# Ledger of designs, part 345: VH-VL binders against q96il0

Target 1, 167 residues: q96il0
Amino acid sequence: APERGAERRDTAPSGVSRFCPPRKSCHDWIGPPDKYSNLRPVHFYIPENESPLEQKLRKLRQETQEWNQQFWANQNLTFSKEKEEFIHSRLKTKGLGLRTESGQKATLNAEEMADFYKEFLSKNFQKHMYYNRDWYKRNFAITFFMGKVALERIWNKLKQKQKKRSN

## First folded at step 14 (VH-VL)

Design Zc15 (framework fv_ebrasodebart)
Fold by ESMFold2-Fast, scan of step 14:
Structure Zc15 (fold): chain C 167 residues (1-167), chain A 120 residues (1-120), chain B 108 residues (1-108)
Amino acid sequence: as target 1 above (167 residues)
Amino acid sequence: QIQLVQSGAEVKKPGASVKVSCKASGYTFTEYYISWVRQAPGQGLEWMGWISAHESYTNYAQKLQGRVTMTTDTSTSTAYMELRSLRSDDTAVYYCARDGSYLPRGHDYWGQGTLVTVSS
Amino acid sequence: QAVLTQPPSVSVSPGQTASITCSGDKLGDRFAYWYQQKPGQSPVLVMYEDSERPSGIPERFSASNSGNTATLTISGTQAMDEADYYCQAWRSSTAYVVFGGGTKLTVL
């Protein structure tokens, strides 16, 4: 037979009924590492009484996280692609195959790979420098809004205290 | 005065390439990203990609990857967008627009647009 | 566009309030931006970060963004407001910047 959903409704002091789903967790949580960026995403909890200022802070944090993840996913893909191209090119120059007798990917020794890493770091130095600049500026903006949210919370607590004493 | 000035209209055959320029003035070029947005006749806005002034960040719309390349020249404060293997459905007005590098503020200034017509 | 949906057209009489919506899954979790485009002209940013108004944009323009819907509101609509309006958000990994399909506002 079809299941009949049993939903409970609570009544607020105003007399208005409200739906109350049985949820327990009210915190941000950290997910598993992203396949490409290898960064752990933060899933932001959205409170029922989120202020417009709290909403702005959350959106800034979410957009900054996506920007950051996109940068590192692209960087990691570029690194992996260029690394494979370098290895294949080097093995081709030596007249070696791409696989060992055991079927594993053929690799270069540490001395040979050092040349690739030096080139990659040099090539990407400017990119990382400007990433750090923008990352710093984004975190400054987030910190500024965190301060505004903190002041809002202090103000709201003072309002509650004043109302309580007025009664 | 903040201004983005684009190159003139182009008429191309299918299979050709087009390169549109966007010269910025009146602001610090390196503090902003440049987006490229196109609009087919009678249609809406379609984002193509964006590039930072130092070319440290470049991101292209998925459907255009492999056909589009964006570059900048910081010495002339100019951004470029090259679209290859042109098709008739690439006929559009192409816009450049600036956005914030560290805080997306929206596309607050736009170029005048460049009409690219792809036909036989 | 599948990501952001706008009504194709909205009509309003002069002096009345115009409301243009932009809908997308969890759009209220992202910043929304609004652009005005008149025939033969480049787009103009009229609202940014959900509800902020750029310098030079009339006070009668306001906006909100909650749940799945962002709304641009023009109070006391004037003939000069007749234009196409586009919403925009940062949402998709396939297109970091996404535009709505646009709404033609007619003032008669």
Scores: ipSAE 0.563, ipTM 0.789, lowest interface PAE 1.5, mean pLDDT 82

Design Zc16 (framework fv_ebrasodebart)
Fold by ESMFold2-Fast, scan of step 14:
Structure Zc16 (fold): chain C 167 residues (1-167), chain A 120 residues (1-120), chain B 108 residues (1-108)
Amino acid sequence: as target 1 above (167 residues)
Amino acid sequence: QIQLVQSGAEVKKPGASVKVSCKASGYTFTEYYISWVRQAPGQGLEWMGWISAHESYTNYAQKLQGRVTMTTDTSTSTAYMELRSLRSDDTAVYYCARDASYLPRGHDYWGQGTLVTVSS
Amino acid sequence: QAVLTQPPSVSVSPGQTASITCSGDKLGDRFAYWYQQKPGQSPVLVMYEDSERPSGIPERFSASNSGNTATLTISGTQAMDEADYYCQAWRSSTAYVVFGGGTKLTVL
C-alpha cells in the first residue's frame, strides 16, 4: 500500500512551514511560526468519538485559522514590498545607488524609516480596523459553538449517569 | 430583496483590460465578502478571488495573481473586478457572489453574470 | 492535494435517488458546499456547511461529508432537478476557494 508521506498537505498559501503533529497526540499541536504570516499553525486533534457538533467547531476553527494566516501573509508581503520600494525611491532621490561601496544593500537611517512606518500605518489603519472587526466576529461565532459543545458534553454526562443509575 | 446587479457585456481585444462592476442592494454591504467566479463557455466554475467590503481582506487565485485587482466602493455598495492583459482564454461569463464575513455560509446570492469576449 | 473531483455526468430516472460525489484529499476536514446551475442561469446554493439546507431548497436535497468524499443526494429526483452541480470547499494551496469540475445530472 503506498505511504502518504510523499503527499503534500494543503495549508495556507505561500507558507513553507512543514507542520507535522506528534504521532498519537491527544491534544491540539502548535507548530512553528509560518514563514510569511508569522502565525503559529494549530493542528487540531480529532477525537475518536467526535460528534457532528465537535466536527463543525473544529472546521470553523481551521477555516478561521486559514483566513487569518492568508490575511497576515498578504499584509506582510505588502509591507515588505512597499518598504523596499520606499527605500529604493529615497536612495534614487538622494542620488545614491542601491548598494554600498562594500556591495551591501543600502539602507536609510531611523529618522527616514520613521516616515515610511508612519505612512504605512496611516494608509492601512482602516484596513486593520475592519480586519479586527471581522476577527472579533469570527471569534464570537467560535465561542458560540464552543458553548454548544460544552452543553452537549454536559448532557451526555447526565445521560451516561442516568444509564448507570437505571437497573 | 437581496440583489447583485452586474455591468453589461464587454468585447475586448487581446492585451486590453476589462472592469466589471457588481452593485449590491437589500443588505448591509459591509457584513459580506464578494467573490468573483468565472465560467468559460461550456466549462466549469473557476474562483478568481474575493474581497471584503472595506478591502481589509483580499485574496486572489494564484493563476490570476498580478493580472487581477478587486476593489469596493462602500458609498455605492459596489464591488469591482479588473482583469488586465486579456487573452482569448479569458473569454467567460464573470459572476460576483456574496458570502458572510464572519461565518462562511457559502455563496448564497449571485449576480446575473457578465459575458466578456476576448477575440480578434 | 485540494483538487476536487466530480463524475462528469450522472443519469437517473424520475423518482429515483441521484448521488453526486465530490472527492478531495481530507475533504471531510473542510466544509463542503453545493451549487445547482441550469442553462443560461447563475448558480444557486443548494447545500452549505456539509449538510445544511438553505431556505427554499426542497427537503429531498441532502448532503454528507466524511473522509475524502462529500456526497449530494437528491431523493425522488424530478425533471426540474436536471442541471449541472458543483461542489465547493474552503481549501487549496493555490486558492482559498476551490470548485469541483461539475456533474451534469440528467433525468430521463
Scores: ipSAE 0.588, ipTM 0.810, lowest interface PAE 1.3, mean pLDDT 83

Design Zc17 (framework fv_ebrasodebart)
Fold by ESMFold2-Fast, scan of step 14:
Structure Zc17 (fold): chain C 167 residues (1-167), chain A 120 residues (1-120), chain B 108 residues (1-108)
Amino acid sequence: as target 1 above (167 residues)
Amino acid sequence: QIQLVQSGAEVKKPGASVKVSCKASGYTFTEYYISWVRQAPGQGLEWMGWISAHESYTNYAQKLQGRVTMTTDTSTSTAYMELRSLRSDDTAVYYCARDKSYLPRGHDYWGQGTLVTVSS
Amino acid sequence: QAVLTQPPSVSVSPGQTASITCSGDKLGDRFAYWYQQKPGQSPVLVMYEDSERPSGIPERFSASNSGNTATLTISGTQAMDEADYYCQAWRSSTAYVVFGGGTKLTVL
């Protein structure tokens, strides 16, 4: 069957596709993975009658998303840089070039790489521990505000029903 | 009592480097980021960057990228800001200020400021 | 170009209401913060998360943030409120801090 309204795809310079949510969407939507953090961003829906409390929740969620993306982008860049430095150092020690005869990036065997991975995980343990602590606390704050928003919505519905009954 | 205490005033020649310290006390150091903000004479506040206490999150202002380095020492609850290749227009009061790492509440405590004068 | 724009000065008489604005593209989608700075002193946080007051800040201070403009309002302005006021927000995809250019409040 022919499709007359196929969705258009747009590509960014980073090679990641750009998408817009459906024009009738009234919900949050998830975008393509970020090049550096490899996390999918959430684009938050803004209600027409957003309360101050709902606005605070949205701003907090947006800030937490940006913090999370920045952490993982930095972590992934650090891993890639240190991995390449380790491989380069080992190949130089052996008198080997950075590229294979086929022109591909030269690699080390699994035994040699195991030392790098163990060292990387060990020295980054403290950073990941603090990331997890902050991530937990950020999600607790978001959950707390989500609860407040839910209670506000319940109260407003009860208030509205009482008003209609009194008329 | 929550305090951020900064190192003393510095006078530097153009091309030199300066390293300012900020010692925190009265709170859990690892729960806050430290921002560095400078203010040239008669001018407004200019954000330079911030760093988490565990150094896993660091952002620098685009204008200062490549000239500034921020570090921390959790054993002494001290943050450091090093600015290299100093120019006369780097003359300013340099402040450190804290903001919560997991719930940004604004910069609620500030150091007293460190005057850095760059002159020939 | 300034990311956050403030008027350079605002003048009021004692007891009048002072309003200091801070403008930026879609500023109302971010949290805004306000700082007071008196000559020779460090800045002091006077408003956070758009409209919240820190403990110790007088009730005459209030603030709002919507659309492109955040506003700091000081009711019944006193001589002691004379200072420079700076707005601040978190901006960009990298989550960095930006300050407004500052407003000198004169109470005459």
Scores: ipSAE 0.588, ipTM 0.816, lowest interface PAE 1.4, mean pLDDT 83

Design Zc18 (framework fv_ebrasodebart)
Fold by ESMFold2-Fast, scan of step 14:
Structure Zc18 (fold): chain C 167 residues (1-167), chain A 120 residues (1-120), chain B 108 residues (1-108)
Amino acid sequence: as target 1 above (167 residues)
Amino acid sequence: QIQLVQSGAEVKKPGASVKVSCKASGYTFTEYYISWVRQAPGQGLEWMGWISAHESYTNYAQKLQGRVTMTTDTSTSTAYMELRSLRSDDTAVYYCARDQTYLPRGHDYWGQGTLVTVSS
Amino acid sequence: QAVLTQPPSVSVSPGQTASITCSGDKLGDRFAYWYQQKPGQSPVLVMYEDSERPSGIPERFSASNSGNTATLTISGTQAMDEADYYCQAWRSSTAYVVFGGGTKLTVL
């Protein structure tokens, strides 16, 4: 709702404003953390005079955010599932129940959990390596487009100043 | 030359499983996703899911979530799509297609398609 | 589960401009892609990232995407452009690919 409100406040029918100063009200909005990924989504502010290059950057940032959320949601679910399976397997092997006297889930000691963490990290090493590579490439692309947008804005300001001084 | 070459046509009975292969050549396999898209006779394109070549990301269409599995073999640059519990309405041409992992440029290269016919 | 709506058919005379629309809720906030498919052949990417043209695709192909509608425009339409055209987008909430229903372009 805040994001849609921010976008609409700059509409032509308003008459009085249509101007957004460089303040928080004209910036990106941060939402609550996602249940599965634990990442906070960013809702991007859309300026009235968005250039094609600015639009491409915004769409790229949005797509990268969704890609990142999907990876971490899947990774967190996989970790939780394999952790529970490991705990249940080890408790069964030791002849212990799956729950404590209070009804809470039974846990393993630190030495036993170290085995799980070692196995999980080893199993997922290559996967995390490729994630880091792709994350690096995506951030490089975003930085590149941010640079292009900055140069476009500088060039447009220079052209405006040059035209204003032309008499 | 960039190519995606798929396995040959198959005829299956209802309840069977089919596994289609897609062999990539002419590019760095691990830098691309492989999407699977099917097309029933006389119908439009339907996305089934995608998998990164290194299997770090796999996402399936909700409609197929329990029946489809996608895998890759980086040593042979081959992607696989297995569809289980086949029904007559799974009769379609199945395509593989690539897209970049870090900057989605669209599906620029497609396999030739594999006809899977499900009938009794 | 999002739907992209295309007209089932569009007809133009040779040399005229063809316009094929693709409509979906907030489609202009996503990248749109366009594919050409001729009978018995695999789809061919003709436009990507809203308005970019792949190498080998004629300059008469152009596209736009804003609001709820993406449009593929073919200027000076030729008989060879006769085909089925599909739009495609990525969905934010599920990170999946969605195709439009397709439009049959007839050049007569």
Scores: ipSAE 0.584, ipTM 0.807, lowest interface PAE 1.4, mean pLDDT 82

Design Zc19 (framework fv_ebrasodebart)
Fold by ESMFold2-Fast, scan of step 14:
Structure Zc19 (fold): chain C 167 residues (1-167), chain A 120 residues (1-120), chain B 108 residues (1-108)
Amino acid sequence: as target 1 above (167 residues)
Amino acid sequence: QIQLVQSGAEVKKPGASVKVSCKASGYTFTEYYISWVRQAPGQGLEWMGWISAHESYTNYAQKLQGRVTMTTDTSTSTAYMELRSLRSDDTAVYYCARDQAYLPRGHDYWGQGTLVTVSS
Amino acid sequence: QAVLTQPPSVSVSPGQTASITCSGDKLGDRFAYWYQQKPGQSPVLVMYEDSERPSGIPERFSASNSGNTATLTISGTQAMDEADYYCQAWRSSTAYVVFGGGTKLTVL
């Protein structure tokens, strides 16, 4: 039977092929965009013989990713709330209701919304500058540790090569 | 000398709000985040949230149900934590503590703590 | 609501090694931190980034973090080490920072 034939096609219990599910991947993988931050998360592969330095780098990258995602999630929520407040304020100033005759949310045109974007950017300018500073410093730290990991790997290869020559 | 100095003890009625201050000195305030951590009598440490200088990054514990607000004033190097709709189970010592903005070095300096008592 | 589990109490004799554990799902994938708190005092950072020791903390303090368990080890324990010890990790979801329930270390 086909079912029996399929079972017989199975590889030996000690099969040579390997499969790595996304959460147990043999390399890093990128997930779908987060609902709140709109950023794509990176899931980092953990090597079986990970050095303490490699572990530190991986944890730093993971923490930086979570920090970045939380910043943008909060920023997007703040933008959305302040945008609604601005629209409601402008509609009140014009003597207009918050809903159209058909019951839909009343909106402002692009020219009117330009005032909101100008106000939002002006209000948050210094905040965004400090975010950028922290972002660059975090990436500098990651780059520094990436360099240390690269040097460790080179050193280990040289030690292995030396041992092979000594034998 | 690095120092975090908190405001004095507060006694509040249920439903009131409390605002605790934490004045930093001896370091560059804008290079560190301030965490707020509370400890009920005889109990463990509970993280409430943290805030960066200039308020570019703020994250609160979900357990606080939108009752907490953290702010900073960089001109005075002071962090603030306001907790609203106080309940008797909010009675605790409230601590501020710093952590680096660029890498996870942990909370290396802590304020002396502020006792907030909520009673009718 | 992520929880880090610590034993409520650990007792050792002076000069013996104390081990305080902190357990959480995949805790070894995160940085762990340890704090010491003596009665009436603020917490003091004693270990950071799993196994790093702050300046001024004695060499008899060490730590590890692997799998689901982080461990604080105090070698040659002294009376002055008697305190409550809290682990801390960074977690996503309900809170960015989570503390363990704390362990009271008694030196007899």
Scores: ipSAE 0.574, ipTM 0.807, lowest interface PAE 1.5, mean pLDDT 83

Design Zc2 (framework fv_ebrasodebart)
Fold by OpenDDE, second read of step 15:
Structure Zc2 (fold): chain C 167 residues (1-167), chain A 120 residues (1-120), chain B 108 residues (1-108)
Amino acid sequence: as target 1 above (167 residues)
Amino acid sequence: QIQLVQSGAEVKKPGASVKVSCKASGYTFTEYYISWVRQAPGQGLEWMGWISAHESYTNYAQKLQGRVTMTTDTSTSTAYMELRSLRSDDTAVYYCAREQSYLPRGHDYWGQGTLVTVSS
Amino acid sequence: QAVLTQPPSVSVSPGQTASITCSGDKLGDRFAYWYQQKPGQSPVLVMYEDSERPSGIPERFSASNSGNTATLTISGTQAMDEADYYCQAWRSSTAYVVFGGGTKLTVL
């Protein structure tokens, strides 16, 4: 009896786009869309004299980005899987094979797929609501720290100007 | 007062499954993640995975993929961790811990731990 | 898999300063967290976000991050500080939680 090869469940490769910005960049870089999340990763610039507050902001942004990447990667995987299952189920119900006579992958029409999208959105509505809540809270926190960093920079510039006038 | 109260100790045979519960109180359950962490006797902490308290998404350690399932019941503010196909090396104290969903505050509250013993 | 590396043990005399290091790849891009665990007890968060102290944690506990190394410092170490200490960070890309191997602090 031939040992049915254990179908290697494609573990979502930790495929963070290995986009490395140039080492001499003084700016944040946006990478290409991630294969799984379809989100563009941002590589955050690290200043030579990064303040503790700037560092905190950077780390918050980084963690939020990773959180977001992970959510959408999982969501897209779930979507793709459920979509395929839906298509297969509907084709089977119609007495159609998974492939057409021409050998192409059998597809459903737009109306049938609309039912899938409606059902998928309905099923995942609560998930999306919680995601949005958390996303807003995270971004609010980031924005708050951005404000703090801006104030700190202004203050430091003022101090430097005063010191230059006193000398 | 914020508390995480876990279910009692379990003794299981190899190949069996165990389900540990973690009841949360004293805070808004849906605003936190629940992580599960285990510690084998005399060993360090090993992260198993986390679940959003509203059960919208999970993340499991690669080593435990396919064997672990985390769930939550928002009505009772209870998290569950099921580990299947138990082995002797799964003998450990299992902890639940909360982490805030939108700020990196770490695991600020922990359950008391549940000893799971896997023996023939 | 990126592992957080800690010394297995640190020994200090009472009243002295204890330093526990945690090193890991890209740890400088992540927040470090520290936990204290006494025998037979659950871990307790003692430091979060590299250098923030939870309510109820003594001021003698402090932490810093430099490059890819986080350091927990206990000033004026007391006998009650004898415990295992674990660092923790989020792993990039996977959103995994990673713990260090732990450091046993002995107060001699």
Scores: ipSAE 0.653, ipTM 0.853, lowest interface PAE 0.9, mean pLDDT 89
Fold by ESMFold2-Fast, scan of step 14:
Structure Zc2 (fold): chain C 167 residues (1-167), chain A 120 residues (1-120), chain B 108 residues (1-108)
Amino acid sequence: as target 1 above (167 residues)
Amino acid sequence: QIQLVQSGAEVKKPGASVKVSCKASGYTFTEYYISWVRQAPGQGLEWMGWISAHESYTNYAQKLQGRVTMTTDTSTSTAYMELRSLRSDDTAVYYCAREQSYLPRGHDYWGQGTLVTVSS
Amino acid sequence: QAVLTQPPSVSVSPGQTASITCSGDKLGDRFAYWYQQKPGQSPVLVMYEDSERPSGIPERFSASNSGNTATLTISGTQAMDEADYYCQAWRSSTAYVVFGGGTKLTVL
């Protein structure tokens, strides 16, 4: 594995933005899009009477969200960095400067950028395939625990109904 | 048997770089991340970063950004960690450890450790 | 740089219950993990996802995590349990993984 490719990836920002709900909430809250991942973070509501199983599900959902945000933050940074390097390289090959006469960033036309997009997609195909595998496995695990929580809630309702009937 | 086997001890001068390897065996390499954790003599564990086996996911400790590079070679089931611009306070035992990629089950298997000594 | 806070040492007699704490802001909202490290050896995972025990780890090991504090409990502590213990949690804003400073458990 070439270290130059890894070095570029390694310099990507790895932070995730924070968001606090504007008011006390009894529901999950969705924040503004993260600068790095472009995904909106979800702040999970914690019930006062949360069971251990409900807590485990919430923590698993939080961990999965952070994993997902970190992947896309890294991917977006890598895309932007490699795109700018490609533009710089092509402009240098043409003998052109990095800025227009008006001081704006110099750009390439759609046909010139098509080579970059094809290369980027091809280069990242295997990475996206493994991301999708892990994403599906993670969502399967979350669904499984959601089922366990649902069964727990049904069981608790049945127990409460039995106690009420025995009154 | 599941094993992570690391490269041997290194002695480096300040300003040099070191590259430690971690060869995995006994499991499906692509289903686990590899974390790198170091421990200075007599000190606690310090997380340096982790990498997915297919190199699609990396995250480095902020204090090491720009100095550390992690890579993998799936054909040999080997992970690598390179640390550059070495300082005396980089003297430590460097560990690799695996964690499952789709569930946060912790670092269940660790390499034997590689002592890196940075001295003038 | 961010480190979870652990007491540097805990001492118990054989057969007594040892309690090792790990403190961090809203730690109970994250999964906590515990590792055992004996001198000259690599760390060994002893507890994961707050309270789950890996295969091969004795039943006398248990753990909890709530509020700001995670706790590793070793009941009927044995001489072989003497080691350094490290807690670990996720902290995505500064580091994806963070370790506590470690606790030296001395038996007798």
Scores: ipSAE 0.650, ipTM 0.847, lowest interface PAE 1.1, mean pLDDT 84

Design Zc20 (framework fv_ebrasodebart)
Fold by ESMFold2-Fast, scan of step 14:
Structure Zc20 (fold): chain C 167 residues (1-167), chain A 120 residues (1-120), chain B 108 residues (1-108)
Amino acid sequence: as target 1 above (167 residues)
Amino acid sequence: QIQLVQSGAEVKKPGASVKVSCKASGYTFTEYYISWVRQAPGQGLEWMGWISAHESYTNYAQKLQGRVTMTTDTSTSTAYMELRSLRSDDTAVYYCARDQGYLPRGHDYWGQGTLVTVSS
Amino acid sequence: QAVLTQPPSVSVSPGQTASITCSGDKLGDRFAYWYQQKPGQSPVLVMYEDSERPSGIPERFSASNSGNTATLTISGTQAMDEADYYCQAWRSSTAYVVFGGGTKLTVL
């Protein structure tokens, strides 16, 4: 939306960020990226004349967004944790400390890190396949409801035209 | 016939762990999520978490994170819930329940419940 | 931190309409579900998607969800409807699934 104004964002206790859209928004608003999922949340505008079907579509989209954000937040946390554990284990095996002389976190070279990335991708291949399957199912459900809403809007326009002709 | 059949009652000491099983039959196990819900004696329902059949999605109640682990075995169509560091206030009937996940159909089938008693 | 609030008990006479409420901040922006639980039994899903009935649930059960309040309505209440009723919704504040505290429906 073209509206200007201040934005407020807080991190929830569960690790999911919260945000407030610009005041008096008449449009869906896209917020800043979530710290954990790195996805931009959408705040859905609620029109005054929202039908029950439009409300169900909005709720389904909101639920899908939260599901998607939680999946990626968990995935990113798992990646970060396992990466840290891998680096720690390899440095210990080499007899090296966890920090450099400059006080920075000690890291592995590209060849060593390639082993971690290969392992992580292989380990998570099925998880990502089933995430994609569920993502497709959720989008098919959303598309189905979008079609129902479109048909409702067409029907209402036809009804409105007929009513005007009757008067 | 769709059924969720849970393992039998357990009696545990404080600090122990319990692992409850839930065997699904009569539907395609891999198409659904399994929620775990507990109910202390005379109290209401408390959601513990849920898991997709392929373990692609797992989410635990904030209160129980670090103590609970949910897993599945697709070869036996069985879901498991392990609760560690048991306290007396973990005494409850533990239910597994099926949820479609991608559509808001709710928990349409429930297991019979497993009583877990935590006492000294 | 979003607890769904239900009245602890509701009493109706046979044949009268029972109304059980479930209140939570912006609950009308979430899907609401209702479960019936009789003593010693597992919960049974009686309403989903705010107002939809599962197969096998009598037509006398209906529900709505708007603003901060979801309502389960049982028309022509029968003795067999005596049970504890729990609402459920999706909430991102503390857990993705939350249950209300439950309402004991007594048919007297």
Scores: ipSAE 0.581, ipTM 0.815, lowest interface PAE 1.5, mean pLDDT 84

